# VH-VL binders against o60147, part 335

Target 1, 175 residues: o60147
Amino acid sequence: MLEKNKYLYIFRHIQTNQVLLSQGNVLKKTALFQLPYPLQKPVAPNGMRPAKLRKDHWVPLLKVEFPNESMFQSVFMQLLNYRKYRSVQPLTSDLLKLPIPVRRRKIMRQEVPNTIADLADILNKEKFPENSVRLQLSDKSDSEYADWPPSVQIDSEEIKLSRGFREKTTVDEAR
Short names: E, the ipSAE of ESMFold2; O, the ipSAE of OpenDDE; V2, 0.75 times the mean of E and O plus 0.25 times the DockQ between their complexes.

## First folded at step 15 (VH-VL)

Design og31 (framework fv_lerdelimumab; at its last look DockQ between E and O 0.04; V2 from the best seeds 0.00; counts 0 for: pae O 9.0 > 2, placed apart)
Fold by OpenDDE, look of step 15:
Structure og31 (fold): chain C 175 residues (1-175), chain A 121 residues (1-121), chain B 109 residues (1-109)
Amino acid sequence: as target 1 above (175 residues)
Amino acid sequence: EVQLVESGGGVVQPGRSLRLSCAASGFTFSSYGMHWVRQAPGKGLEWVAVISWDGSNKYYADSVKGRFTISRDNSKNTLYLQMDSLRAEDTAVYYCAKDEGYKSGWYFDYWGQGTLVTVSS
Amino acid sequence: SSELTQDPAVSVALGQTVRITCQGDSLRSSSASWYQQKPGQAPVLVIYGSNNRPSGIPDRFSGSSSGNTASLTITGAQAEDEADYYCNSRDSSGNHLEVFGGGTKLTVL
């Protein structure tokens, strides 16, 4: 099923608010590689990259529909690059004043808004045609984290979640 | 009115270089990707290259990779195609085309009239 | 790169309906666009996004898609519709490649 190739799903961890990017509505184990190792900046808590993917700990944050996979891939790679870039940036003086555990938590809490902002920034730069990109959020208020370009059409409906922590389908509703 | 005007075509010998230009008007040139598409005499359309709005990304057909270079000058509203190491099979009418898209896909909404490139001994 | 296949030639009687079909894997993830080309002229967009007509294109032109196929339909073919028709899609490989079908020569009888 090639239709999934044009869909970007972003998942958030229900406890830590860490973010994972996914092609399609099913989170793969390989997505864990997106999380930093403890030796990388910022210093990750031991729990930042779990050994196993607990799908029940991850819920969809947003869904983006692109016209095709090429556009998806472009944006996907750019998002990863933005994340990497942030990970290597020096910590602010304010963060440095905080105990390490508190600092780590604060950094993780910023992943959701940062990722949303990154997405918006990337899409602004791409200058796609008007309403060519469809954005759906699990929480509409999350759209406030960024200014979206005209190329983005924000869906009025929020993402429905299934017990599988993917987009809820009609089949799921019947269960 | 959107206008795309290609220039720079002509007759060249194999191994030589040629630079094509496409002058754009009637739209915000710097906001759109641009393409080169060519058509050999009596043959179909062949996509050649694309450049992003800011020139940061370029992609080529395998048939021209390493030989052709697409570029643009947004201050001049001009698209370029540098063709090096030309071959007989590069003989074609070369069109510049404007990139456009819809929710479900992308397309070329405007085309130039083309410029003929003939590579012959 | 992905390939799009078209019949090289089709014919239609004046006033009748003809369908030109394009097939390829890229059409599973990207909608097709269609271009009309008359002899000695540049291609002209006639359908985009599977079934959208640009301004100036007659309503007898329509598009459809299913699976790995896309089709251009001319309902009530006119003499001026005699031309070459090319389908196009973006490659799903992630390289922003474009691909054209081989073209279909439409003869109006």
Scores: ipSAE 0.012, ipTM 0.584, lowest interface PAE 9.0, mean pLDDT 86
Fold by ESMFold2, look of step 15:
Structure og31 (fold): chain C 175 residues (1-175), chain A 121 residues (1-121), chain B 109 residues (1-109)
Amino acid sequence: as target 1 above (175 residues)
Amino acid sequence: EVQLVESGGGVVQPGRSLRLSCAASGFTFSSYGMHWVRQAPGKGLEWVAVISWDGSNKYYADSVKGRFTISRDNSKNTLYLQMDSLRAEDTAVYYCAKDEGYKSGWYFDYWGQGTLVTVSS
Amino acid sequence: SSELTQDPAVSVALGQTVRITCQGDSLRSSSASWYQQKPGQAPVLVIYGSNNRPSGIPDRFSGSSSGNTASLTITGAQAEDEADYYCNSRDSSGNHLEVFGGGTKLTVL
């Protein structure tokens, strides 16, 4: 029937605006491997891979529900590869002119729009049935970074959770 | 003119290590991702590894992951490949290649002449 | 190297048109690049982005794509076009970032 683990979860860093992709609604430490490797020690530079995952620094950006796990896995791996391709692309002449700290900050701040555009590009090239992929955003205006295919249904309700994608469970206070 | 020159190839025994270098000139080396691609004698091309402009992102083919380390020194315009735990299957000509990015992938607009690595007892 | 499939060899008469094909699932969502390699030499880029020709590559080289197949076409083949031709694209499996086809040896008769 239905397969488990058909959701893509994307997180944004509250300070750097870097992006992490997750197959779970809570980040695991292994997601940190998506961040650049630290170039200098003993202090990890801002935006580089830290030794420890600070879950309070990562907030929901968007969630995608796919028809099944195999479609999720295909898109997830492709999206990781798009991000890898971008991380090693040549610098533009405008970026090259900037001092390295400014350059690095500009690159990091493009991760949100770039990831959203890449997701849409992958979905436009795939042959998913109409309205079979449900997209929910924390900020609906972020959908404007891309043109979405007919397969994508954008949820009218924004994600309102501030920590992870898990809803809080209300406990019974009555006696 | 863009120029890439590999060096450091040779004959080594299995289990030994070797370090390849690629000297770059004719372009702003520090603005480009750089790659290693290899070709076993009489066989096709195999992508090996890539490193980002500042060295903070590195990716490897599964066949070399954990044994090879790509690195760069932007002050010397030089790309490196440290090859540890060498196997007979690593015998190949190793090319360095310049990435000229494209949205859905990379293409390699300039290649070095290659350096031969032979792993045999 | 099982991701992109090329015929091992093709022949063309001098002055005639030949197509070299490359097939794989990754080509449905990714563009292809084509490299020419002559014996004892490094590869040379001849087509990128499925159908773009770099400066300095003769007009007789062109590329196309449809479905899971990319093609390199040489119109009016010349003796110097005799070489191995490799297609290259993104690795759809995610284990490698790039994959090459096995290569096609073009013989100009």
Scores: ipSAE 0.587, ipTM 0.803, lowest interface PAE 1.7, mean pLDDT 86
Fold by ESMFold2-Fast, scan of step 15:
Structure og31 (fold): chain C 175 residues (1-175), chain A 121 residues (1-121), chain B 109 residues (1-109)
Amino acid sequence: as target 1 above (175 residues)
Amino acid sequence: EVQLVESGGGVVQPGRSLRLSCAASGFTFSSYGMHWVRQAPGKGLEWVAVISWDGSNKYYADSVKGRFTISRDNSKNTLYLQMDSLRAEDTAVYYCAKDEGYKSGWYFDYWGQGTLVTVSS
Amino acid sequence: SSELTQDPAVSVALGQTVRITCQGDSLRSSSASWYQQKPGQAPVLVIYGSNNRPSGIPDRFSGSSSGNTASLTITGAQAEDEADYYCNSRDSSGNHLEVFGGGTKLTVL
């Protein structure tokens, strides 16, 4: 009960490679407001609504365990700020030469390496104790997008979940 | 030659609205983020708002959030700032500024001449 | 209020070196840019990315950054350098995206 907000759950969209951050192991519809590009385009009059959250389209990217809630809050807030910053960042010269739809697709596909690089950058600038932050990835090769500080321990075991992070049992729901 | 020309400033009463424009030339306007930065008389610079290259993303300083709306028309190479519910503390010279990327950040490489907004009764 | 702290005023003798400092937690994670503003004029970029000069800025202007501090150095100050100087960086706090220092008024004696 003292373990609230100790974990950061990061999800990847299976088709676009866009990333969502969550304080809990299950995505909420409000998380979709993090996306710089909506997942669905208006194709009918009722398509005016924001993209619907489809849990089967979001898979775990990585899970970060912090030693306490204070450290979690600091890193989580900074990571959200990094993502806002990137969403309004000037375009690189290679992107300027591409048609708009291709340009957006390439920007979306870079969210996984960018999020991992940003997480590592934040952790490198914070003065956390050695081996105090545990990182578990769905694909351990994704750790190669960044250089990690001594504060980070990368779990040798990958996340093997097929749909989000693990669902709670009926016993857990009662409490 | 990069040019940014602001217009729309003037004297306005508290609670009223005003729309600022910034006409851009000399660069591919649709490829860059654009910002509004203000400066109250005798005071320092305060960042106000930013809009992404295609207008999909917008962010505001807390002091103006919910009252100001940034927008752009890439077909006209023009940036806008719609200012609603104006307050005395919004009195300032408003600058249009172009960003340019550097590694993980950006900087303001070009600024307009500014347009004065005075909120007074 | 600005998260970046600058001294409000500094003086330097003609031909001497002056250092203007900017301090804030955001500088630990982002580079500073520096702007010169003369009375009645728009700001002019003089340094970006810690120590890069735009075309047209004299080589007497340089920058440095370490920890939570960024500095603008003018080596061999000239009368025309008298102006207000502002530092700028990305806001790491999440309250807004960009932050400016309060400005430093440089007087050349």
Scores: ipSAE 0.643, ipTM 0.800, lowest interface PAE 1.0, mean pLDDT 85
ESMFold2 (binder alone), look of step 15: mean pLDDT 90; pTM 0.931

Design og32 (framework fv_lerdelimumab; at its last look DockQ between E and O 0.44; V2 from the best seeds 0.48)
Fold by ESMFold2, look of step 15:
Structure og32 (fold): chain C 175 residues (1-175), chain A 121 residues (1-121), chain B 109 residues (1-109)
Amino acid sequence: as target 1 above (175 residues)
Amino acid sequence: EVQLVESGGGVVQPGRSLRLSCAASGFTFSSYGMHWVRQAPGKGLEWVAVISWDGSSKYYADSVKGRFTISRDNSKNTLYLQMDSLRAEDTAVYYCAKDEGYKSGWYFDYWGQGTLVTVSS
Amino acid sequence: SSELTQDPAVSVALGQTVRITCQGDSLRSSSASWYQQKPGQAPVLVIYGSNNRPSGIPDRFSGSSSGNTASLTITGAQAEDEADYYCNSRDSSGNHLVVFGGGTKLTVL
């Protein structure tokens, strides 16, 4: 008998702030297909699809518990489609002013707030029962990227990183 | 003025390949996602593929996935569609289209005049 | 795969008002755009974002949206409005991203 999944996990990359969506609290290698295909001339930051998944580069952003698998699957599919839709949108005037490497970095940094806003937009349009969707964040201030419907209960406790001290990855100077 | 000009259409046998081009002018081509849309004779519009502004994201209709490849060369302001393993069902006029962008939907404000692909023996 | 349903054909008398509809579940989360296509020509955008008219499109064209239905209304139809009309939306259930309706042939009598 298969266990029905009702949890959404969202991770962010520690260097690029890109986002990956997952059905489990451990990323599968196939999640990398959510990242852009490598260009012939990748420039820093290199946010393109890597050959291997480095699990130490991805940290929890948020977790959502749905009432059931059907609701999870609907929201998960819609969120993936929102991300694809955004990836092909024309550049805004602010982005057009930027050199390509800086532009790509800014686009990647928009993924966290955009994903949170898209999740809330989907949940506001779905008519879920009051308090039926439990949201837990790694940083509670991230809830401020969106207006949440009555169906969402934001957990008072943040997702805890209990793996001890990890040295910060040294960031090379731009260029 | 904005112009999109498709080329590379023709008559080919099933199983063969063709490469379509779309020459863009009158706008900053490298800022836009670009689309291919096709129309079989006497039929409606069918979306085929899209490519992001820098080519790093590509998506395809199920009917062409694995057979067609969208690409772009921003230095030449040109969009491409490589069509492999062509079938009779791929017979259509192929349009390139520009999306100006709208938050919750599509805003295809400019279309080329199309190029005809006929797949027959 | 999401589907947008349009009536295949609609008629209107010259100078009268006609409404062309587009239905599909994707329209609950996506705005519609409308395209006019005359024989042998490329499509032309006439309505975007469900109810916005591009510059150069006559004000007799308007759009509306409610629930899973989008509508294109032509008030005071003219002979040159005879064309095929297509709606499109985002795809809510598949990986297509863009979905077009099957098209409606408008005949001006």
Scores: ipSAE 0.741, ipTM 0.873, lowest interface PAE 0.9, mean pLDDT 86
Fold by OpenDDE, look of step 15:
Structure og32 (fold): chain C 175 residues (1-175), chain A 121 residues (1-121), chain B 109 residues (1-109)
Amino acid sequence: as target 1 above (175 residues)
Amino acid sequence: EVQLVESGGGVVQPGRSLRLSCAASGFTFSSYGMHWVRQAPGKGLEWVAVISWDGSSKYYADSVKGRFTISRDNSKNTLYLQMDSLRAEDTAVYYCAKDEGYKSGWYFDYWGQGTLVTVSS
Amino acid sequence: SSELTQDPAVSVALGQTVRITCQGDSLRSSSASWYQQKPGQAPVLVIYGSNNRPSGIPDRFSGSSSGNTASLTITGAQAEDEADYYCNSRDSSGNHLVVFGGGTKLTVL
């Protein structure tokens, strides 16, 4: 079953560590438009925006369950805006000293921690009810990228990754 | 002193094109994102577009998406707005505004004087 | 797109205090900035990041935020403060990056 409506999934690219947001556990092709650099022909990992969505290249990073769809939508859109905002900001002097390919890779590597931090920031500001938001991470250590508000309950279990960019189910394990 | 000077405004018929320019001085132009904001006569401020410091990222308001193109030439310290398929509702004073890059929000610490664009038959 | 709402007009007596409020969902996650615009002039930033004053802005201008609201306060209004005031913030809708309030016309009596 597809979990939609109140579930936020964040996916990362296995090579570039780029991040895509999804409503539900299935990543849509349109999600590629979330990538900040409107490059027309780059192919991952050399490009910032793959020409095609390769499902096998994206894995779940985290899952967030919200109390309702409205809260999900609010946080989802805010996350997108935070990403866009970063995309227009100047690079640090340190980054500017690096060759363009290296610079791009470094920027992309920061997408995961930045996105996690953004999520935490948004949730801190939203002031949702205590333990009303459930967060599950593929790697528990990623939770250390941010301070989480009381509204967030971090699941002790990690997400089971699947090549189908969905959480592994019992059926998947039986294969 | 920071200065932003818009130019290129004028009267144009619907469906026509116009290109605005914003000459920047007094700061490191290439280190900041730049915005266009417009104001229809007697109305409020409306954000139009933003371009990143290096021009690699561009975003537009829905009202102008597909018709307007923001660009910049950092070697000339100039911001541009190519306006195609102009409509009557595009009539406004167009301001270029400097982005400060404040993490908690978008704000504009410097504005140009604006240039008037009138779209009329 | 996300909207910011402002009262269209407010008045204040000379030397008195006035608060102009901006309301919108985007303010829950982003700080507000405020601009003063006098007739025939470009907007001027007076407050950013909720409560920061640019250089040259009088200390009678201050900002605050709470929940989905942001406010600009003028403590000891002067005649020259008569102007339109606009708030802005990030747009939470994802279609825009910036949103402005509708503006408030301040009259100093």
Scores: ipSAE 0.248, ipTM 0.755, lowest interface PAE 1.7, mean pLDDT 87
Fold by ESMFold2-Fast, scan of step 15:
Structure og32 (fold): chain C 175 residues (1-175), chain A 121 residues (1-121), chain B 109 residues (1-109)
Amino acid sequence: as target 1 above (175 residues)
Amino acid sequence: EVQLVESGGGVVQPGRSLRLSCAASGFTFSSYGMHWVRQAPGKGLEWVAVISWDGSSKYYADSVKGRFTISRDNSKNTLYLQMDSLRAEDTAVYYCAKDEGYKSGWYFDYWGQGTLVTVSS
Amino acid sequence: SSELTQDPAVSVALGQTVRITCQGDSLRSSSASWYQQKPGQAPVLVIYGSNNRPSGIPDRFSGSSSGNTASLTITGAQAEDEADYYCNSRDSSGNHLVVFGGGTKLTVL
């Protein structure tokens, strides 16, 4: 069984490389409020209509298992805040030399390495017990974006791509 | 050389609206997030709002969310704060502030002189 | 209300050392910065990133941090150091991006 209170699910957008954080194994439309750039063009002036959530456009990036709900909540909130902080940070000189549309695409593509680096930074600041935090990635090479503390155990088995961490019900098994 | 100059403050009645402006010079305005910070008479500093480099991300203090709107015009090097449904508790000097911080913390390296907003009947 | 706690007032004799403290959970994961504000003036950054001084700030100003506490130290206080001092940090609650301490009024005797 899934223990939602102990797991952090991180998703990646297949086209833009943008990242969404979730407490559950299925994304909610409200998760889209994490994104500074809409995935689809708005219908109304000034982007009054938000982008719609397309489940099939989001694949697992990584899953983090914490020893308890308190540690999960602390890390999850800090990671959400790091996302907000990054969205308003100063631009580097390299980005300023790029046309605005290209600049935005580069910023979006950096969300995967940035999220992984931010997760590692938070875990390095926290003094969790050795091997108490379990990390499972869809692509194990993504673990190379950061240096991990002794508290982190990286699973040798990668996450199989499947409908955004969705667990099959007994009804689904009858098919 | 870096300068931030606020304008638009004044005396307004409760329930009315007011728009503040902050003219920036001496740095690449379009590269930085910009903040509004306020200070009620005789009280401490309170963060109000921030806007990202291109205006795509905006965040507000709970006390002003839904009433205030932050915006910017990078072609004019100008930051704005549209204040709607003003309350007596919004009476304060409003400062425009530039930030340099990220990840390890935040700091405001430059502040404007402030503009006084008085909400009174 | 601020997430960061500061004593409302402290006093120091001319030429002596004073320490102003700022406390809050957000300081465990982010650096504090310090601002000096004199009556009728805008705040001025005096320390950032826990212990860095901007150009033009005298070397008598220094900062330190440990756990959930940050400190501003003025070694050999001068009359012109009389002011209100504020710390700031990121918001650990997630409802705001930035929080300030309540401020400390420094009186130089």
Scores: ipSAE 0.711, ipTM 0.842, lowest interface PAE 0.7, mean pLDDT 85
ESMFold2 (binder alone), look of step 15: mean pLDDT 90; pTM 0.928

